# VHH binders against c4kar8: the designs that were tried, part 102

Target 1, 263 residues: c4kar8
Amino acid sequence: MAELSTPSPASPAPLDGGRGDELEKFTLRGARQILQLLQDLITHRGLITAHTGGGHSFMTAVLKVDEERGRVVLDPSPDPQANRRALAAPRLTCVTQLDGIRIQFPLVGLGEGQDKGRPALFAPLPAEMLRLQRREFYRLQVPLAHELSCLLKAEDLARKPVEVSARVIDIGAGGVAVVVPTGAAEFVIGGTLPACRLALPDGEPIELDLEVRNLNRQTQRNGTEQLRVGLRFAALPRAADTRIQRYIFKTERALNAKARGGL

## First folded at step 8 (VHH)

Design h65 (framework vhh_vobarilizumab_d1)
Fold by ESMFold2-Fast, scan of step 8:
Structure h65 (fold): chain B 263 residues (1-263), chain A 125 residues (1-125)
Amino acid sequence: as target 1 above (263 residues)
Amino acid sequence: EVQLVESGGGLVQPGGSLRLSCAASGFTFSEYDMAWYRQAPGKGRELVAGIDSGGYTSYADSVKGRFTISRDNAKNTLYLQMNSLRPEDTAVYYCAAQKSFYGLEYYRPSEYDYWGQGTLVTVSS
């Protein structure tokens, strides 16, 4: 049995189903509950990271639930290679988040076809869906308008020091996920990046040490590939922790207010 | 030593409102994540709403827009404002407390550290 994965700041790492007894309290197996949760993902336009194995994933979304045929319809990647990897995979592990709740489910038997004349991926409805209502799993998806960045001190492929300004795509209490151009720097899982600078909207950049937790080459909705790096905060000062949590809380509240049409 | 005492439950008509309170004692309330769970007869316990030590809130989809969770750290009290109540909201409501987590490390899914005895809410026409 594989070990349980540690949730990382990058696209949520899948949790091992071999610990089903520990996760049973958070596992939905009722057909009605599964259908309702999938419909909620459609209604909220939830973006899903579909992991195909080997450190590869692609962005998708549930387009439709076909209850009569017992299947879910997914948006294919514009990158044909990502779709080929998905179709060849024995299982997709789909991970998403809805209002801070981590949602994870397997899809087995993925096929390709058409939905109303448009390319689509199809899979039987999942037999189970994991829904974790735990604060420690929460990651705020950083709004593009905030232009949050983190200046990383890393090494290039020739082992020369390089500084990379990386866009922060999500942030949580324990770390951030950033995107870097493929080939801009070399990252080693477990390696420490010293004296990086996290820029938040209100005040000086926060200087902190970051530990590389995971690496993922993700194919975006537009077909472009990017390297996503999950980074853990090491020895975060209390003042910095307070600023980060304030930013997360304030931004989440603003997003919720916007979704409700205002305050 | 540690106690969570729920109050405010009762019988209400569909469309009505109730406000539940949970008085906490025996621990540093401000350092704990708090939650409301409910259990209807013949069904499992389900999460209704949560609020962490930093004030971040989360809700089950079935209660979003109808229920509001809040806390008063000065009074060591957790609240659940329930509006637009439906017969399906009929359940025993439990207050739960768990030491707050700050990391993204995987913590074993576990029971909350402390639970109250519950308060019955009946929504009947």
Scores: ipSAE 0.000, ipTM 0.110, lowest interface PAE 15.6, mean pLDDT 78

Design h66 (framework vhh_vobarilizumab_d1)
Fold by ESMFold2-Fast, scan of step 8:
Structure h66 (fold): chain B 263 residues (1-263), chain A 125 residues (1-125)
Amino acid sequence: as target 1 above (263 residues)
Amino acid sequence: EVQLVESGGGLVQPGGSLRLSCAASGFTFSEYDMAWYRQAPGKGRELVAGIDSGGYTSYADSVKGRFTISRDNAKNTLYLQMNSLRPEDTAVYYCAAQKSFYGLTWYRPSEYDYWGQGTLVTVSS
């Protein structure tokens, strides 16, 4: 009953269900459209953040789709606890993106099985998939090689000021998502982190006030756990906005050129 | 026309062995993933062991190292060799068949197309 998390455009956290008719026009309900979108996720090896509730999630991927039996096959986590949590959950909320388009869908009735002797997770095909084509929901997945960081000014559990260098994992027009070790600092949804410093390539760090929009404990594919923090840009100066947009554009262009092999 | 007929159940002492067989007819056995499920009194059906059409096997943690699942496609027969039996293995054992799809087997009772009538295994002194 309590709304504790409000996802920003830069957060991989699920969009809230209170948007009603605003999201209906972006919802796919046709069986063929759903199957084609799931197949696109397989072809492009789209990484999925699967939310199991209680602020927990794990990284997965769609491995296969069985149209005959109406089921989807997911890659299990190497962390047994994450798998147990997922199997006990009444539903998973899956969030991913393709070519900057946000995709979100529910899976209900998760179970265990095998794929040629390899453990796998199974669920019925989703009855609906959300495909948001709005520019404002676009997120650039930051390449690991860029080592893009944000120095957060936060507080520890004893309310002492701490500076945490957090790795930026995605960035959009409205904010960033960062990862921090669990316990590194205390974050409160709706709280403001003043005078944080976003380090973009080719320039001085950008000083920004950031608002905490969502918190998610994410189990990575290697089984390690990290805290993902979604942060909204508060009162972004024009010069900072220009530099962020330029970084996004330049990085997208470079990634597209690399994927095509210069073709 | 489709039948799965289990045999080999019975009363055995702890530490003993039993070999269950499941004779299949009325479908192309080699195109199906096969499994053994069991149901103890007052409990739901649980997976014991599975073997897909390609021969890949999986086992419940409670039976791993003690039970061996195998199949003979020429005889349309599924087997379960049960060694080092324990009182907690007492249950009705069911043979189940799921149409194979690229080696994907979902261990959910509702995913199986055909089920046998079951054979009782009692492990007691």
Scores: ipSAE 0.533, ipTM 0.810, lowest interface PAE 1.3, mean pLDDT 86

Design h67 (framework vhh_vobarilizumab_d1)
Fold by ESMFold2-Fast, scan of step 8:
Structure h67 (fold): chain B 263 residues (1-263), chain A 125 residues (1-125)
Amino acid sequence: as target 1 above (263 residues)
Amino acid sequence: EVQLVESGGGLVQPGGSLRLSCAASGFTFSEYDMAWYRQAPGKGRELVAGIDSGGYTSYADSVKGRFTISRDNAKNTLYLQMNSLRPEDTAVYYCAAQKSFYGLTFYRPSEYDYWGQGTLVTVSS
């Protein structure tokens, strides 16, 4: 019986055939989609764990895609034994992550040679690539410069209504995480905050009902305490969902563009 | 050492409510996806509800709309609020922890790193 393991962050185990039916909807098979995803890995300098079987793996990266010859070019391991195991293997299972999205693909028929005078490994383009993207689990870390805020309709310790402007630290399809000063309001897990207002950079604030899902006290470097509150979107209107997704996509694209220019 | 300790189980009449708690220690609770599983006599362990490290929830169809899973990272505690209880909900309820993995939770009992000892919930007149 094939089972998925909970991998360590440093060396994720490949997903195997035991989940094949569940993973089919996340599998890319179009040549153009595969080429675009491989190019994204090159652009972001994605580090890949290549599994050669028998519990062996090595770290690599896609150096380029040779569309004319239908192959990928990989960075060899500095360990000659790892390269020999890879060349002897009937297939590699390549696992990587791009902004929280798990990417996995097979390479068959690995060879070695030179690319522009540098040692390289070559393989035919994969016929399929797994891209595990769970929209409900994706969280954009909100840039501090955006000053994204949510006005919370809550209660103080005396059960009196208060409005608290909270800084949004992450945002996803299912909710936001905000930070508030300790004591600014009382939050109860499972409690509903009605008619809160989420301020996005374009347009009017979005009015939302939010449910408290988690609480975490954090101490800042200056010794001040703040409360991190996880809030779930209740009954999200279509127009609000569209605006939130647009903000996430635009911000992610801008962050990726700036990161490419930095190093 | 790592521990998950469940509490809040007991005997309740159909239509009643119970709140289960799971106190976690010995690991960084906020980095783990948490779940409630249950096992009725003569059956295998089945998922009741899950909540990931980011607070996103999943529910079994049989409990959707009746049960609510939540977490308090400041208290290292997982909760399950059970409303409108039915005789079919009678089972031992287990708290389980799985290290977060790329925003994806694997709902197979073998994927969980840590398990509690269980708390019995009996729904009977």
Scores: ipSAE 0.000, ipTM 0.136, lowest interface PAE 12.2, mean pLDDT 80

Design h68 (framework vhh_vobarilizumab_d1)
Fold by ESMFold2-Fast, scan of step 8:
Structure h68 (fold): chain B 263 residues (1-263), chain A 125 residues (1-125)
Amino acid sequence: as target 1 above (263 residues)
Amino acid sequence: EVQLVESGGGLVQPGGSLRLSCAASGFTFSEYDMAWYRQAPGKGRELVAGIDSGGYTSYADSVKGRFTISRDNAKNTLYLQMNSLRPEDTAVYYCAAQKSFYGLTYWRPSEYDYWGQGTLVTVSS
């Protein structure tokens, strides 16, 4: 794909941890901080994408921490092949999210065992964990029921102005990700889309300028192609920023209440 | 001093049966997860069967349905009942003990606190 910006905190793709001096200040190396963060993932039932390399990954979760032996206990994949790839890998890169905060950590020395007769994967506690707490990295996954849309002012393939209503997939303090039908408009990374209109559930659409940051072409199961476009807020008045943050806060609280209120 | 002493090994015909015993001493047996490992010539140690302090069992795929692991906490003894023995089961069998923690048992030889000296099982005609 074209040159990509830093992925959303909700993205399963690993960040280039350790190569950016900017990420060093978000790296936890204290044993107590690492244990607390792992415990928070257990308490909140955080789903983890574990990358084994070679384009392979599987879904897991931290089940327990064996503090006495210095081990983290992981849920194995129901796919035996995924577990074999994980056990053969020199390193797992684990990516997850806790309350919109991106968490990434390596696991080295993966082994297998059991928890009361049930298969389990084990690894030494990670020596470091990346926790991105900056509000600009937070992204709210927009509920489909909200039908959030952004009217994009772009150019079609003939270079003529076109308006495209795009579904908003995620939203944060710094931008949105939208889905556009393939071929509906032409996008150039670094290009500016002026006077677009973001429709929130409450109030009038917000007029804003968006900068194209990344593009990802996705083929659906039915063969239909969709384009995911990551867009940065190029200029955002304080009033618009306040409305967006209020929407994020209210939606996040409602989702958290629903998750806990299910009993 | 903690000791694990295996017994019951020997020569047996294919299709025969053997019962291995491991007598533990020097510590509270009921607080440990126990396992049988085996090692054939030229190969590394592999898990045969495990039983945790709560009685939950696990078996290697190659022995499921043929072997049964059990424990007697009153006698501080671990057992392995081996039925329908095959030439491929020929190995030195080791008793191993790992301190129990909430039912978590790690199937890596380095995670075990104590090991027996082993007992030889030979399956041949």
Scores: ipSAE 0.381, ipTM 0.743, lowest interface PAE 2.5, mean pLDDT 84

Design h69 (framework vhh_vobarilizumab_d1)
Fold by ESMFold2-Fast, scan of step 8:
Structure h69 (fold): chain B 263 residues (1-263), chain A 125 residues (1-125)
Amino acid sequence: as target 1 above (263 residues)
Amino acid sequence: EVQLVESGGGLVQPGGSLRLSCAASGFTFSEYDMAWYRQAPGKGRELVAGIDSGGYTSYADSVKGRFTISRDNAKNTLYLQMNSLRPEDTAVYYCAAQKSFYGLTYFRPSEYDYWGQGTLVTVSS
């Protein structure tokens, strides 16, 4: 990501405030609950996408909770530009998923230091954490071994049609998140991609219309940049819905069985 | 009570050497991350070198390869061996202590719990 222009002070990621009262009942504000949830993320080695604003994000993880100083310690990005952007941001929006639970929390006042000579980022403990256990928000993290892909029908920079095979990184009842190389296609929030094809291991590709819901430029742990695209199922036939739900159910059960068997 | 007492500062010629010592008392020295900070006239305090409770070290780029930080837990003493001194190293040098948290070290003056009174190092011909 050495190609990034002059880093702007990152604006905070848009809040999901339009979901108002629905989100409040899933918001943790108790210090004990927040500490326990952060410890759960450490125990399960949960990967976190940290959004710095302006569509930029990087991968991190909670390394430790410093209760004496009231701080959380995060793994820095291998990309120095991502770290500079994070340190300049007024707020990080951290998003992760643990056993089907969506977890989201803000971090304000990010600083830097080290853990036994290794670089680390730190911030005050969040005042609140969102924990969504609703199945309608459940997203299965797709195992890399499944090589799940979606053929997207999109447009290039010149607005000419292109087909892009995108890797599916998560899937739920309402849609998928995919990653594409930067520059492979242009996406517009609210735009519709017609007749895309979702390849599931359980049969023929599913033809479906996808609506672009969100876009994030993501710096991976190896420093490469990818575009993450969140896509909603615009019109889903019952048979397709059944196949997607079956895939999610079977994969989740297999992952749970493997976790128990792996000790 | 907690006390950090620096010694070893003085006047030295460019290219010379000095060894600073910081005698600590009033706390369990082995449980603290220790650091040397310096402050030149008209400037803020900057990190020179740090050593955590586990013995891991960190150095400012401007002193790396010239300065060596070390600690003697039996004597509750922190050291800074300064070699190849330059006029730009002229400053008041402060010993600082921060309660260790499982090997985490934070690099801001505001993070340190205790500070010494400082010892003056002047590098001139």
Scores: ipSAE 0.081, ipTM 0.539, lowest interface PAE 6.0, mean pLDDT 83

Design h7 (framework vhh_vobarilizumab_d1)
Fold by ESMFold2-Fast, scan of step 8:
Structure h7 (fold): chain B 263 residues (1-263), chain A 125 residues (1-125)
Amino acid sequence: as target 1 above (263 residues)
Amino acid sequence: EVQLVESGGGLVQPGGSLRLSCAASGFTFSEYGMAWYRQAPGKGRELVAGIDSGGYTSYADSVKGRFTISRDNAKNTLYLQMNSLRPEDTAVYYCAAQKSFYGLTYYRPSEYDYWGQGTLVTVSS
């Protein structure tokens, strides 16, 4: 029996691989996409936690990508024992982060080499890389056919209460983006809009407190200005969170099926 | 036609010295990383020493301080100077070539493009 150990809670642990369908849309399998992502890790000096199994890991980084031979070159650990464990392991699970996006990939067939006299580790390019955006930053582009709206309770320029029905253009676990006519209400970044109502296709509108996160002005073809407002869910009851998440996943699946031509 | 031809092997006594040569032809020698591997009875091929196209060297721990790898690009020849030979150094010694990519060299037999036929070194009294 192999001795099992748990990774430190402070270390980024590998993601649960149980739901392949949910992770598939975040999985890169194209050779050019994989090469570009590895190059991005080099450019941004991304630190990688490499898990060797049995609860062991070490810190590494991508030094180079050998496109011609299909190899990734890694920085060895200063700990010789960590390098020996890595070389003996049938597989490494590499976990890193780039601009808040979690990246995870396997390496199989690790070997030793050098880069201009400097010791290096290398492996064949991974066949796949997981590029997972944080749940709260994933945004579903809302189909126009859904006519999703949010009734905003805001203030006008004179600080008088106004209600504005805004079209929802995208939605995520952490918030929505809406469009409103310029001048329909005054929005201040960091301001709170209490008791707004989000209308989903199924059931009663969800009552939400929203925080203004960003503002972008756009001029429409008819000469009117539209304001795009990014809104964060200030607090979300579990039942509301479940309904929003269900809408997002159901709509994403329907869009994916439609893109495949329904055959 | 690509060829790597080893020479200089033979029988020597413990503590003796031997110089191996590998003559290369059929490729641009100066663009290749070169290595000496050996295979002893009952063992797999193991790295003895490597030298990349830039002249940077690497040695197995068991031979550090006793063996010296070098190359002569004008003669398309790789060398291994073996000093203080031990019975444990008895093996068939192979010359190997790997095309260089920005100074990278991979020390695994399957990563080499070309191999010589080998030369036997026996260290015995």
Scores: ipSAE 0.539, ipTM 0.821, lowest interface PAE 1.7, mean pLDDT 84

Design h70 (framework vhh_vobarilizumab_d1)
Fold by ESMFold2-Fast, scan of step 8:
Structure h70 (fold): chain B 263 residues (1-263), chain A 125 residues (1-125)
Amino acid sequence: as target 1 above (263 residues)
Amino acid sequence: EVQLVESGGGLVQPGGSLRLSCAASGFTFSEYDMAWYRQAPGKGRELVAGIDSGGYTSYADSVKGRFTISRDNAKNTLYLQMNSLRPEDTAVYYCAAQKSFYGLTYHRPSEYDYWGQGTLVTVSS
């Protein structure tokens, strides 16, 4: 089937390893390659969504790599419950992006420790890391300064219509990921949200139908819990597609220019 | 030869205090992160308190505010001051050493290079 109800490789949700040989060519297994990629995540201060199972995740980052002892050092959550779930989990699935490239890796054997008295989480270096560098998997991380939002037409717990203004955190050719406060509305994977309004900088909001592809309840670094919703463009008008592509292109160009000539 | 020798254990009533000492020899004490672990009957070893080579401390939630870890590098000695003792603190207390690496200390027993033989602390009426 052309339209699968699986998480996009570019979404924060874990990519299914059962995609088989198609992902093998994007998998790093060399110790030096893994070490270099982890170091790149440190250098770029890449935020990582760590999935502990059961639809739970927390926001973390690679703080250090201990090359001598073969360990990666992670920032613990300010939420003690998120840390307890992580330590109890048989595996973490870590998902992040670096310059539009999706990176995903497992961590097994998570433990506690400290970095100069500050709490830290430790795990053995992953045996493999997935690095997806394909145009169709690309998602632009939306700059906070753009205040990009999508007005969602959803239902509350009583199945009454509700409108939720959601912050757009990433956008690609096939959809958006948005953040909503926990409990703001009910979302069902595979459900359609009709006549939603995507507000881009420049011009009128784009009216479009969105399909719910994934749901992830995430504990932020400030301890706040939020619901991250992955949404597919169900029936994207040609004019809307053009405007979205133009936004992505212009924003990437501006970010690349800032990275090269910025401070 | 590396040695960690614990002392100061004994029988104490609930609410009492004990001070444990760990005398280290055979390695450069100041270059090691030190910890106290304990093992109660029928249980695994758990971290009580840690102090790294830079003097930064960490404590298990169950002992915060009651126990104080400290070190004296001139005497190659690690200490644990235990106040407001509870029956649940009854355990064999172990001194452990992990070579310091850029301020990183792993709180997993398998990550420690050296262990003492332990000293028994019994909190009972």
Scores: ipSAE 0.508, ipTM 0.802, lowest interface PAE 1.8, mean pLDDT 86

Design h71 (framework vhh_vobarilizumab_d1)
Fold by ESMFold2-Fast, scan of step 8:
Structure h71 (fold): chain B 263 residues (1-263), chain A 125 residues (1-125)
Amino acid sequence: as target 1 above (263 residues)
Amino acid sequence: EVQLVESGGGLVQPGGSLRLSCAASGFTFSEYDMAWYRQAPGKGRELVAGIDSGGYTSYADSVKGRFTISRDNAKNTLYLQMNSLRPEDTAVYYCAAQKSFYGLTYYKPSEYDYWGQGTLVTVSS
C-alpha cells in the first residue's frame, strides 16, 4: 500500500488529489461562500503560492474580485518567465492560509489584463475552494524573528556531501518546510537526509532523519527564485517530539496573546 | 447595428510607417476598452496594444516603443500608429471592443464584445 505524497495544509505545496474523499466535507462550492472567502483573502492581504505545474510556483495575491463578470484579479510576478509559465499552464493550484486554516483552490483559464494601467492576471472565479480546518494537519508559520534553521546533510550536483543551513518556514507534528538557495544541494522525492539538525530556541539542536516529500521552485515577489522543500520526520524520538510540540504550543500562545493585546 | 471598420492597411517596406484607423458605430464608444489584435499567417490572434476608457495604454513587448495606440471619443475612432515596421509585423490587424468595468481590461479574445473584419498589413521589400 503505497502512501501518496501529501504536503502539510499550511505549506505552499498543494494537497494530493488522492485525499479527495477526506477533503470533500471541507470543500466550498456555493458562489456566496467562494466570494466571501476571496474577499477575506483581500482584506487580510493573504499571500498566495500559485503552482503552475512541473515543480514551479510564484507568489501572488488576490487584488480584486469582479463579481459582475465572475473574475478574480491577481498580482503578477515581477519575473516575466513566471508569468509566461502561469499563462501557459492549463491550471493553477493556489495555496494560502488564513488564521491557521489552509485554503486551496484551482484557477483555470488564466489571462493577462490591466487595472488602470497596472499589469494584472485574470481568471474565472473558482468553482470550488478547499477550507481545511483540521487539528492533525496544523502547521505553525514560523515567525521570521525566531530565525529557526535546520542544518541539512545532503549532496551537491556532483554527489558530494554538503551541509546547507535552511530557514524553517513552517513546522508541524509531522515535519517542516524549509527554504534552500537554488543550486545549494540536490533533493530527490522519497530520499532520506540522515542526521540533520533542527535548531529550536532554548536548547541543543535536535538531530533528525528527514524524508523529502515535495520540492517547489518559487519565484518571490522581488523576482528572486528559491527552492522550498517539504521534509517529513522519518524517525522522531519521543523527547524530540515533545520539544517540537512545546515550541509550537508556546509560539501559538504568544502569537494569540499579541493579537489580543492589540500590539 | 454594431460595426467596427478598420482601414489604413497596405504594403510597406521595412522601416516604414502606417497608421491604422478603426471607425466604431452602434454603441457608446467612450464606455469601451479598445484593442488592436493581429494574426500572422499560420498563427493565432495576439494582442498588439490596448487602450481603456480612461486612456491607459498597454503594449505587447514586440511592439513597445514602435507602435502607439490612441483614441478619439468625439469621432468614435481608434488608431494605431506603426513605426519602424519589420517583416514579422506582417499580419491581419483587428480592432476589438470590451465594455469597461471599474478600470479592469481583460486581454483574452473571448472577453471582447465586438470585433472588426480586419485590415491586412504586409511588410516586404
Scores: ipSAE 0.496, ipTM 0.806, lowest interface PAE 1.8, mean pLDDT 86

Design h72 (framework vhh_vobarilizumab_d1)
Fold by ESMFold2-Fast, scan of step 8:
Structure h72 (fold): chain B 263 residues (1-263), chain A 125 residues (1-125)
Amino acid sequence: as target 1 above (263 residues)
Amino acid sequence: EVQLVESGGGLVQPGGSLRLSCAASGFTFSEYDMAWYRQAPGKGRELVAGIDSGGYTSYADSVKGRFTISRDNAKNTLYLQMNSLRPEDTAVYYCAAQKSFYGLTYYQPSEYDYWGQGTLVTVSS
């Protein structure tokens, strides 16, 4: 089934057109609404994955909104190649998340500039922004302190079996997103990884089959490249589903308590 | 009447130096971000160097360490000191002005309010 029209927030992959009518109710086109949402991204220091095409992306953020000239100002990548790729692209597809809600918007006409001597990228304000509030697509951003990992049973470029311990960066009811160094293993969208092991706190690793849904080569803010892999739970035992939901709930509750504590 | 008038171009040998000037009139120079662009035969206009109303500078990678942009607000004049010139620097050099907004300068030709007529720089043996 075509899942590209309803992607998980765990995946930075952009919507592949989707069903226009179905997504229309989640599409913001009012100038005030767009400006407010961009301002929310600035206030929350929201990290944005900017897709430049061909499975390449880089991590950025909205630095400012120039309402007078109708421009957004973005943090350039420390990798000059990522910036050149972005400037050459006919459009950027920007994907981010606020409070568990997936936000996606296009930028066309990207250019270079500066903010008091600091390099910056800029683009005209987007004419539309998608704000996809669906509970089933909610993904918990996994705290680094939890050291959550998934042992993937994959193949290298020569089709030889390889085991990769991947860090879990987000998790939801339907799957996980993991990060691996570029070249650690070969992944194919739609491929299955059998008998992988998800390590959650408070128990034995969960053995499960994972389907590769999304692949993204991402240039991090420090200039390094990593492969982000979106994985769907192909079949999930009730006991495993309960443990995953419990972890999500407990962690979300703890994070909300920490935020209210002014930490 | 707004005018930007460039001067200082000419023929110079590789390794030589030139100083370009751009005299501005008809607007409040100190409120504008200024830039030098160049256009080589068969190419589009590209940024060489920019200086904002606060004096912060930016340079294209190809000219960093060789060129210096500066401004004199009392004289309404923009300068470009070009050292260690290379044949690849051969181009018509244009002065451009963009109204300052919240400390942001956009380096796209369409974002500039005013342009000079250009001055030719030829670097040849």
Scores: ipSAE 0.427, ipTM 0.789, lowest interface PAE 2.3, mean pLDDT 86

